# Ledger of designs, part 129: VHH binders against Abasic site processing protein HMCES (HMCES)

Target 1, 269 residues: Abasic site processing protein HMCES (HMCES), of Homo sapiens (Human) (q96fz2)
Amino acid sequence: CGRTSCHLPRDVLTRACAYQDRRGQQRLPEWRDPDKYCPSYNKSPQSNSPVLLSRLHFEKDADSSERIIAPMRWGLVPSWFKESDPSKLQFNTTNCRSDTVMEKRSFKVPLGKGRRCVVLADGFYEWQRCQGTNQRQPYFIYFPQIKTEKSGSIGAADSPENWEKVWDNWRLLTMAGIFDCWEPPEGGDVLYSYTIITVDSCKGLSDIHHRMPAILDGEEAVSKWLDFGEVSTQEALKLIHPTENITFHAVSSVVNNSRNNTPECLAPV
Key: E = the ipSAE of ESMFold2; O = the ipSAE of OpenDDE; V2 = 0.75 times the mean of E and O plus 0.25 times the DockQ between their complexes.

## First folded at step 14 (VHH)

Design ua10 (from mx2 with E102D; framework vhh_8pnl_2; at its last look DockQ between E and O 0.79; V2 from the best seeds 0.00; counts 0 for: grease 26.4 > 24.2)
Fold by ESMFold2, look of step 14:
Formats: structure tokens, sequence, C-alpha cells
Structure ua10 (fold): chain B 269 residues (1-269), chain A 117 residues (1-117)
């Protein structure tokens, strides 16, 4: 729950986020701050990654089912934070446990303001403690993909052309997040930042790690999590649970160093 | 076990010093909050000190300025400098890492510290 891949070019990423609004109209999310999008096979905390959020956060009286996509800092900086440097936070906000979310002011306050977001990734990485060795085995974990000759098969991409086909129809992982807006005390732009909600792992992932991100599986779950105009905090929190609809494969240790940004990070081994 | 690995434990006399280290070969913990815990025989595991990825530190009251937690993010290594050691400090010392407030997902197997009475 501390490393993701989100490497698609902005245009491809945007098309992968096509959705229907409450009236059934097909739409693409509208970008905010697109120049802050930094694609990489190996995203770590404190980096920017794209999230979805309701247009109602930006426009009074907007249709709350309409979506904005914006890069945000991973590691929620609470609106009440008073220091000038986010690294001086007294606690790590990369993840937020679902079972204590309402006990932590850093998360309870933005939730009460409807500040729910969907964190986007190709998938996430997790490290398994290997029985009988001192090595960790990294895995790339993602939604099952529909296999065709032109998509959905990472291991079949043996040329640049076939690689493009895999990613043209990739189903992005959609994780439940909370965001906040912090005004630096010395001025400057408002900082948007998020945390990823975590849950106990499903049975399929339990041999890899005991925690997983809260995954929103399908458009109904994504829509309800985003729509703070129509869906209360109490209703939204019912969406937060493990899912078995997940797959994975082993990857090389190249991903261990967060500065490595190559396709090898997620390639099957 | 692929895990955080503690080192630097041993036998010392009261008033002595030890420096504990913790690292995980090939895994980058620079974005993690890290901590030292200890467990004496017949007692529950307890926090000794913690340090955030940004360097904020917090110590258990029993430390009373005798220990210093530090980290080197470039090397993904955690340290505990232990001075003025007392027999009460005898315990297994564990390294921990996590991405949530006071919740740690990664643990070492521990290193033994023994302070002769």
Amino acid sequence: as target 1 above (269 residues)
Amino acid sequence: QGQLVESGGGLVQPGGSLRLSCADAGFDFSHYDMAWYRQAPGKERELVARITYGGYTNYADFVKGRFTISRDNAKSTLYLQMNSLKPEDTAMYYCAAGLEYDSYDYWGQGTRVTVSA
C-alpha cells in the first residue's frame, strides 16, 4: 500500500477514465493542474498521482456525479497543519486504516467535508516475506484484465507495438481515498493531498501481505464514493471492504528502488 | 525471512553504550515511519522510540534522554544510540516500519541487548 504504477500518458489515462454521469451520458473527466501529472512505473509516497473527485468540489451547484481528474500529493496534509513544511507532520498519512478512520482528526475532518477521491493506478506493488529465505518477493497487483490479442496480457508484450495494445484497454485500479486542502502559511497555491484507505487483505492476497488498499470494484462503487452530494459519509463507508476480484504476478527486485522507473518494474518474472 | 534486520545488540555493563542498526537489503524504507520496540522476558512489547520519514521523533518516558533514534534515508537505515544503559533495558529490541500513524506492517526478528546487573 506504499507503491503503485501509474505510467500511462495523460491522453490514454483520460480515456481509461471514461464514465457515465447520473443521466447516462458518456463523459471523460476534466483535468485540473494537468502539468503536475508525473507518470511512472514506480510511484512512491510524497509524489503526485492522479485522483478522481466530484466536480461539486470546484463548482457551486455542479452535478455531483460529474468527475474531475487532478494530480494530488500522496500523503494527506491536513487543512489544520500549521508548519510550513509537510515533512514535519508528526505522523505518516500515506495510508489510513478503515477501522480507525473516524478516530483520527486528520481523516475524520476531511471526510466530514465530503473530501472523498478515487486514487488511480495501473496497479500496486506489495512485498511478500518468503518462507525460508531472507529475501522479499515483490508482486504487481491489479484488476483482472480481459484478454485479447491486443490487450490484457502483460507477459505477451514482446515488442513496442504489442506493449501499446496491452495498455490501450487497461482497466485501471480504483482505490478509495480521502483528500484535504492545505494553505501553506507563507503563501502559495493550495496543496491537494490524499491518503489511501486500507483494509484487511482478501483471502487471495493473504499470503502476500495482511493489508490491502480499499478497492472500489465497478462504476457503481466509484460513483457512490465520489458523489458526496448524494451519498453520505455513513453510506460511503459501507463501500470500504476487501475484494477477491484481484490478480497478481511476481516481479523482479528492480522495483525495490523507488528511483527505478522502467517497464521492468511490473514485468512478470 | 525477508525482513528488517537488526544488528548491534550484545552484552554491556551498566552505564555502557550500544548502537543498534536496522536495514532491509534492497528495500527502500525512506518513505516509512520507523520505530524501535523492546520486549523484556515476561513483559509485553513496548515502544522505545519512533521517527517519521521527515525526522519528527518521539520517545517513551522511560528513555529519559538516554537514547537517540535517527535515520539515514539515503541508505534506508534506522539507528538507536543507547547510552547510560541500565539492567532494566535488558530486552529483545525490534525494528518496525509503517505507512500509518502508530501502525507498523514490517518487523524485524530482533536483536538481544543484555545489561549485567
Scores: ipSAE 0.645, ipTM 0.830, lowest interface PAE 1.6, mean pLDDT 89
Fold by OpenDDE, look of step 14:
Structure ua10 (fold): chain B 269 residues (1-269), chain A 117 residues (1-117)
Amino acid sequence: as target 1 above (269 residues)
Amino acid sequence: QGQLVESGGGLVQPGGSLRLSCADAGFDFSHYDMAWYRQAPGKERELVARITYGGYTNYADFVKGRFTISRDNAKSTLYLQMNSLKPEDTAMYYCAAGLEYDSYDYWGQGTRVTVSA
C-alpha cells in the first residue's frame, strides 16, 4: 500500500470513529495534535495520516480500551534511529510484511512495546498491470458501504446532498499498523510514525495486486489490535490476515500524481 | 500510469561504460525504494544496487565502485551508471520499485547489457 485517501473533515472523521469501550459506553476518540491532520484524497508515504491508538500509550493507568486519534507520519522511524534525518533510513518502512514482522528490529521492538495502531483511510489505491500495455489501471479499494437507497456507488451521488450523506456515513478502512516514537538527536518534538502491515492479497484483489494491507474488519478486531494492555502481541498477530470483505472500482490516472488532491482521485471511471 | 521501462542497454567492449535508465511515465516513485537487479543466463537474479527514497545507496560486492545508482524524483527516473564493465557483467538488467524491506512490487521488463570483446 503506497497511497490512501483520507479526506473527511475532522469532525466527520471523529464521528466515523465512534466506538464502545470495554464497559459498553459509547465514546469518540480524543484528538492528539489535531492541527497536524491534513485531509487529502491522495495521501502518500511521509505524509501525516490519522491513526487510532490506545489511551494507555499517553496516560498511565488509563483504560486501555479507550482510543486516541492522532496524525502520525507514514513511514515508521524507529526509536533507536540515531541520524538526524529520518530519510536516511536504510530501508523503506512504509509497509511491514506480516511474515517478517518479528524478524525486523524496526518493527519487532515497537510491536513488543504494544505500539499497535489502526491506520484510518477512506480506502487505499493500487495499480493493476495491464497485459500488453505499459499502462497500469489504478483502483480505489475500500470496505463495502451500506447502500443508501439512492446511491449504489460513490459515483452515483448525483447531488451535493447525496454526496454528503455518503461521506457522513462512510465506513472507514481500518488497517493494522505499528507505530514508534522517535526523538531527534538534535532535540525537538517527538516524532510519531507508523507502518502499515501488509499481507498477501485476498482472492478478490489478487488480479489487481499481490499484496494488500492487513485490514481489521469490525469493532472487535480493531479493539483487540489497539488494546495492548489486555491483548498480547501473539494474540494480536492472529488478527493479521487477508480479508475478502473489500470492494473496489477503477479510478482515473489523476491519482498517479501524489500532488493531485481532488475528488476525481477516487471517483469511478 | 506506465510500467517501469528500462533503457540504455547494449553491446560494449570490456572497460566500456553504459548508463541505464528506468522510467515510469505518470507514476510518482518519489516515495519508493528503487533498485537495479541483473540476471545472467543460467544464473539467479541478483541485486546490483539499491537507492532508498531518501537517497541512501547500497551496492553489491561485485560492483566495487564501478557503478553508481541515482534517481531523479522529478522525472521519476532511476539511473545506473556503469563504468569499467566486464564480461561478467553481461546480463539482463531490471529496474524495481518497492515500499518494503528487500521487497519490490514493481518490475521492469529489463534491458540487456552485453560486454564482449
Scores: ipSAE 0.815, ipTM 0.910, lowest interface PAE 0.6, mean pLDDT 92
ESMFold2 (binder alone), look of step 14: mean pLDDT 82; pTM 0.837

Design ua11 (from mx2 with S30D; framework vhh_8pnl_2; at its last look DockQ between E and O 0.65; V2 from the best seeds 0.00; counts 0 for: grease 25.3 > 24.2)
Fold by ESMFold2, look of step 14:
Structure ua11 (fold): chain B 269 residues (1-269), chain A 117 residues (1-117)
Amino acid sequence: as target 1 above (269 residues)
Amino acid sequence: QGQLVESGGGLVQPGGSLRLSCADAGFDFDHYDMAWYRQAPGKERELVARITYGGYTNYADFVKGRFTISRDNAKSTLYLQMNSLKPEDTAMYYCAAGLEYESYDYWGQGTRVTVSA
């Protein structure tokens, strides 16, 4: 998983993240650093994307079931990293394999601190190998969406009225992530950064790619992954597995260039 | 499983040089870590050299400064400059790319390098 779409305006994104706390009260997550949110149809590693995490990471007495939403850098920078430039990391931390996560210092240490997050996207892109050509077929991959009378086609989102029909009730993809907090050696703001946990692909995606992000399907899975106050690392890792509750469609090669940020990136072809 | 295509292999005399290339048409690897592996007949595949998206490089001990890994992100191409080639370097050479910690998800089909008198 190396490319996502997360294009919703901040207020629409926030409403899509409505949740119930431990006591059953409906809430919206509270933003940290909202000015760092950069919506795009075409997010790549090292860019900022919004994640959910427990309020308890920020406030000593907070209810651990309450959620914060914050933009973080994609590509985990470990708290122990000593260089001044994150690009000097010796290994790629865009993704983290679930089967070796407890063997890697970069991921084991923040997990031990309960630094679990939910990475938000409209969906993710993956490229399928095509026999007999050097070209790959990109797909946009996302949760099945409930049709409503006001919902429209993804490809029809080229005007404000059509956009609203598609995206007002979009079910965001919720991926399991690990984050860490790095203090640059020369000072400055603490850097929050995340990795996406990966698993073997489900049957439905195996013809596209052999790996997929670990998807948290439903509020119970999301709540348990986030709640480091009540759910141990050992129990949380049981949530990490492939899911068949996924759909996809082919898209044009416009998405291949990470600088392209248009609705065409995810439009069906 | 990937669309990585290696080229530049061939037959050379001991002491000669080759430059291997690896590319994927129409897709950029700007954010990927990349590597060269090799496999001689009857042997396990072994790392030759790797390079991160940020340019950090690492070489197997047997390289002894003879090989140089490099990348051109604008062309989405990985290179291995191989100098002072020895018969022991005879193998199939594979290109790999990945976004996972210490793992490569995309592999080429390989290019053959043969070093003999």
Scores: ipSAE 0.583, ipTM 0.804, lowest interface PAE 1.8, mean pLDDT 89
Fold by OpenDDE, look of step 14:
Structure ua11 (fold): chain B 269 residues (1-269), chain A 117 residues (1-117)
Amino acid sequence: as target 1 above (269 residues)
Amino acid sequence: QGQLVESGGGLVQPGGSLRLSCADAGFDFDHYDMAWYRQAPGKERELVARITYGGYTNYADFVKGRFTISRDNAKSTLYLQMNSLKPEDTAMYYCAAGLEYESYDYWGQGTRVTVSA
């Protein structure tokens, strides 16, 4: 995964992240660093995206089932990294392969500390190689959305009003991530950054791309992944697998340029 | 995202130089790790050089300072300057891009390099 969409206004995003804690109480995640949230239809690595993480990461006696929402840098910077420039990493940390997650210190160490997060997105983009052409077709990939009687495909929102309704009830894609905290050697603010765990693609996506993000489908999976206080690393890793509960549609080449940030990026062609 | 297209291959004499280029027709590679691979006839594909999105470079042992990998993000182009070429360097050279450690998702069709007297 190298491109996502996360464009919802902060309030809408927050509501979309409503959850029940272990007591069954309905809650909204509390924001940390809300000013770092930058909505975009076209999110690339090294940009900030909102993730969910357990409150226990910030408060020693907190209920580990409570969730915080925080913008973090896409591309994990390990805590042990000693260079002043995160770009000097010797390997790409945009994604973490599920099959080697325990082999790489950069991922194993933070994972062992319970630093699991859920990366939020409207969906992600992937490019299919077209046979016989030098062109690749981009696709927007997301959870199936509940068809409200009037809202067919994202593209069928003929009216601005219908479009707003679609996004107000949009089911966010929830991807499994690992995050870490890095203190710059020269001082400054602690950098929170994440990697997306990737798996082999499901059968439905296999013709588009051979890899996909590890998607946590449903509240239980999301809760278990986040709750590092009650759920061991070993148990959490059982949640990491391909899912067929995904849909997609072709989009325009507008998304090819990471600088393009318009609704056209995810619109069906 | 376009296909990675390699260019710059050809026939050169031992000791000669070539500069390979890899360009994407519309793909933003700014965040991708890039690499050059080569495959000689009857041999496995092997890493020649890699460059991270941040500019960190690594070379195979056989390169021994003869090759330089570089990138121009503004042009979305990857380069391989090859100097002091040897007959053993004869191979199809491939450009690759990826977002995972030592795992590349996108590959070019390759450009042929032949080093012969």
Scores: ipSAE 0.801, ipTM 0.903, lowest interface PAE 0.6, mean pLDDT 91
ESMFold2 (binder alone), look of step 14: mean pLDDT 81; pTM 0.830

Design ua2 (from mx2 with Y56H; framework vhh_8pnl_2; at its last look DockQ between E and O 0.69; V2 from the best seeds 0.68)
Fold by ESMFold2, look of step 14:
Structure ua2 (fold): chain B 269 residues (1-269), chain A 117 residues (1-117)
Amino acid sequence: as target 1 above (269 residues)
Amino acid sequence: QGQLVESGGGLVQPGGSLRLSCADAGFDFSHYDMAWYRQAPGKERELVARITYGGHTNYADFVKGRFTISRDNAKSTLYLQMNSLKPEDTAMYYCAAGLEYESYDYWGQGTRVTVSA
């Protein structure tokens, strides 16, 4: 997984993240660094994207079931990294394979500190090689969406008002991530950064690509992954598996260039 | 299976040079770690060279300074400059790309290099 869409305005994104805490109270996540949120139809590694994490990471004695939402850098920079420029990291941390996560210091150490996050997106992109050609077919991949008069269809939107109806009730993709906190040696703000855990593709996606992000399907899975105060690493890792509850559609090659940030990136073709 | 296209292979005399390239119009590899692998008939696929998204390189011992891996992100192209070629360099050469260190999820179809008189 190396490309996502996360384009919703901040207020719409926040409402889409409504949840229940441990006592059953409906809540919205509280933002950290909201001005660093940069919505785009076409997010790539090293960019910032919003993630959910437990409030307990920031507040002594906080309810670990309460959620913070914060933009973080895609591509985990380990807390032990010594250079001043993250691009000098000699290994790529955009993804983290689930089958080796406990064997790699870059991921095992923050995971042992409970540094689990949920990476938010509208969905992700993946490229399928078309037989008999060197051209690739990009797909936009996302949770199945409830179709109602108010939610509409991506391909059927005929006005700005109908486009807003499509996204007002959008179910965000929720991917399992690990984060770390890096203090630059020259000083400055702590850098929060994440990796996306990957698994073998489900049967439904195997013709597109043989890997997929680890998707947390539903509030119970999201809550358990986030709640490092009550859910051990060992139990949390049981949540990491492929899911068949996923859908997709073909998109144009506009998305291929990561500088393109338009609705055409995810529009059906 | 693969999104990457290799080119530049061919027949070369011992001691000669070739430059392999790897490109993919639907693939912005500036964020990817990249590698060249090779596979001779009846042999296991083996690493030749790798280059990280930040430009750090690593070479297999058998290269002995004869090959150079490089990347041009503006042209979305990976290169392998191969000098002082030997008959044992005869193989199918593959480019690979990945988003986790030493894990390559995207592969090309290969380009054949033959070194003989």
Scores: ipSAE 0.586, ipTM 0.798, lowest interface PAE 1.5, mean pLDDT 89
Fold by OpenDDE, look of step 14:
Structure ua2 (fold): chain B 269 residues (1-269), chain A 117 residues (1-117)
Amino acid sequence: as target 1 above (269 residues)
Amino acid sequence: QGQLVESGGGLVQPGGSLRLSCADAGFDFSHYDMAWYRQAPGKERELVARITYGGHTNYADFVKGRFTISRDNAKSTLYLQMNSLKPEDTAMYYCAAGLEYESYDYWGQGTRVTVSA
């Protein structure tokens, strides 16, 4: 996964992240660093994206089932990294392969500390190789959305009003991530950064791409992944597998350029 | 994401030089690790050189300073300068891009390099 969409306004995004804590109380996640949230239809690595994480990471004795939402840098910078420039990492940390997560210090260490997060997106993009051509067809991949009576597909929103309704009730894609905290050697603010765990693609997606993000489907999976206070690493890793509960549609080549940030990026063609 | 397209291959004499290019129209590679692979007839595909998104380079042992991998993010182009070419360097050369360490998801169609007297 190298491209996502996360364009919802902050308030809409927050509402979309409504959850129940372990006591069954309905809650909204509290924001950390809300000013770092930059909505975009075209999110690339090294950009900031909102993630969910347990409140226990920030507050001692907090209920670990409570969630915080925070923009973090896409591309995990390990805490042990001693260079002043994160780009000097010798390996790409945009994604973390599930099969080697425990073999790589950069991922194993933060994971062992319970630094699990849920990366939020409208969906992610992937490119299919076209046979016989040098062109690749991009696809937008996301959770199936509940068909509101009138809007069959994202593209069927014929009116601005209908479009707003679609996004107001959009089910966000929830991807399993690992985050870490890095203190720059020269001082400054602590950098929070994340990697997306990847798995082999499901059968439905296999014709598009052979890998996919580890998607946490449902509140239980999301809760267990986040709750490092009650759920062990071993148990959490059981949640990491391909899912068939996805849908996709072809989009225009507009998304190819990471500088393009318009609704056309995810519009069906 | 456009298709990686290799160019610059051809026939050269031993000791000659070639510069390979890999470009993708409309795709921002700035965040990707890039690599050159080669496959000779009857042999397995092997890594020639890699360059991280941050500019760190690594070369196969057989390169021995003869090749240089570089990238221009502004042009979304990967290069392989090949000097002191040997007949053993004859192969199809492939460009690759990825977001995981030593794992590449996107591949070009290849450009053929032939080193022959």
Scores: ipSAE 0.778, ipTM 0.893, lowest interface PAE 0.6, mean pLDDT 91
ESMFold2 (binder alone), look of step 14: mean pLDDT 82; pTM 0.834

Design ua4 (from mx2 with Y104L; framework vhh_8pnl_2; at its last look DockQ between E and O 0.68; V2 from the best seeds 0.00; counts 0 for: grease 26.5 > 24.2)
Fold by ESMFold2, look of step 14:
Structure ua4 (fold): chain B 269 residues (1-269), chain A 117 residues (1-117)
Amino acid sequence: as target 1 above (269 residues)
Amino acid sequence: QGQLVESGGGLVQPGGSLRLSCADAGFDFSHYDMAWYRQAPGKERELVARITYGGYTNYADFVKGRFTISRDNAKSTLYLQMNSLKPEDTAMYYCAAGLEYESLDYWGQGTRVTVSA
């Protein structure tokens, strides 16, 4: 997983993240560093994207089931990194494989500190190699969406009202991530950064690509992954598996260039 | 499962040079770690060189300063400059790319390098 869409304005994104705490009270996540949120149809590694994490990471004795939303850098910078420039990392940390996550210090250490996050997106892009050519077909991949009174599909929108209804009710893709906190050696603000855990693709995606992000399907999975105060690393890792609850459509090659930030990136072709 | 296209292979005399290139049409690999691997007939595939998205390089011991891996992110192209070629460098050379340590999800079909008198 190396490209996502996360284009919603902050207020719309926040409402899409409404949740119930363990006592049944409706809540919205509280933002940290909202000025670092940069919405785009075409997010790449090293850019900031919003993630959910437990309030307990920021406040002593906080309820670990309460959620913070914060932009973090895509591409985990380990807390032990000693150079002044994150681009000096000797390994790419955009993704981490689920089957070796406990074998790599870059991921094992923050995971042992409970540094689990949920990476938010409209969906992700993946490229399929076409037979008999060196060109690839990009796809936009996302949760199946609930039908509304007017169709909630991306291709059905033909007016501002229809478009607003599509995205007002959009079920955000929720991917399992690990984050770390790095203090630059010369001082300055702590850098929060994340990696996306990957798994083998489900059968529905296998013709597109053999890997997929680990998707947390439903509020129980999201809550357990986030709640490091109540859910151990061992139990949390049981949530990491492929899902068939996914859909996709072909998109134009406009998305290939990471500078293109337009609705055309995810529009069906 | 090949997605990358290598070029620049061929027949060369011992002591000669070749420059391999690897690209995928229209796709931006600037955020990927990339690598060259090789495989001689009857032998296991082995790492030749790798380069991170930020430019950090790592070479197999047998390279001994003869090869240089580089990338041009503006052109989305990976290179391998091979100098002082020896007959034991004869192999199929593969380009690979990935977004995590040791996990290279994209592979080319390879280009043959033959070093012979």
Scores: ipSAE 0.585, ipTM 0.801, lowest interface PAE 1.7, mean pLDDT 88
Fold by OpenDDE, look of step 14:
Structure ua4 (fold): chain B 269 residues (1-269), chain A 117 residues (1-117)
Amino acid sequence: as target 1 above (269 residues)
Amino acid sequence: QGQLVESGGGLVQPGGSLRLSCADAGFDFSHYDMAWYRQAPGKERELVARITYGGYTNYADFVKGRFTISRDNAKSTLYLQMNSLKPEDTAMYYCAAGLEYESLDYWGQGTRVTVSA
């Protein structure tokens, strides 16, 4: 996964992240560093995206089922990294392969510390190779959305009003991530950064791309992944597998340029 | 996102130079690690050089300073300057890009390099 969409306004995004804690109370995640949230239809690595993480990471003795929402840098910078420039990492940390997560120090160490997060997106993009051409077709991939009576497809929002309604009830894609905290050697603010765990693609997506993000489907999966206080690493890793519960549609080549940040990026063609 | 397309291959004499290019029209590779691989006839594909999105470079032992990998993110183009070419460098050269640790997701079709007297 190299591109996502996360364009919802902060308030809408927050509401979309409503959850029940272990006591069954309805809650909204509290924001950390809300000013770092930059909505975009075209999110690329090294940009900030919102993630969910357990409150226990920030507050001692907190209920580990409570969630915080925080923009973090896409591309994990390990805490042990001693260079002043995160770009000097020897390997790309945009994604973490599930099969080698426990073999790589950059991912194993933070995971062992319970630094699990849920990366939020409207969906993600992948490019399908077209046979016989040098062109690739981009696809927007997301959770199936509940058909509201009038809006059959994202593309059928004929009116701005209908479009708003679609996004107000949009089910966010929830991807499994690992985050870490890095202190720059020269001082400054602690950098929070994340990697997306990837798996082999499900059958439905296999013709588009051979890899996909590890998607956490449903509140239980999301809760278990986040709750490092009660759920062990071993148990959490059982949640990491391909899912068939996705849908997709072809989009325009507008998304190819990471600088393009318009609704056209995810619009059906 | 276009396909990675390699160019610049050809026939050269020993000691000669070539500059390979890899480009994808319309695709932003600025965030990708990129690499050159080669495959000689009857041999396995092997890494020649790698460059991270941040510009960190790594070379195979056989390169010995003869090759330089570079990238132009603005042009979404990867380069391999090959100097002091040897017959042993004869191979199909492939461009690759990836976002996963030690993994590559995209591959070009390759460009042929032949070093012969």
Scores: ipSAE 0.790, ipTM 0.899, lowest interface PAE 0.6, mean pLDDT 92
ESMFold2 (binder alone), look of step 14: mean pLDDT 80; pTM 0.821

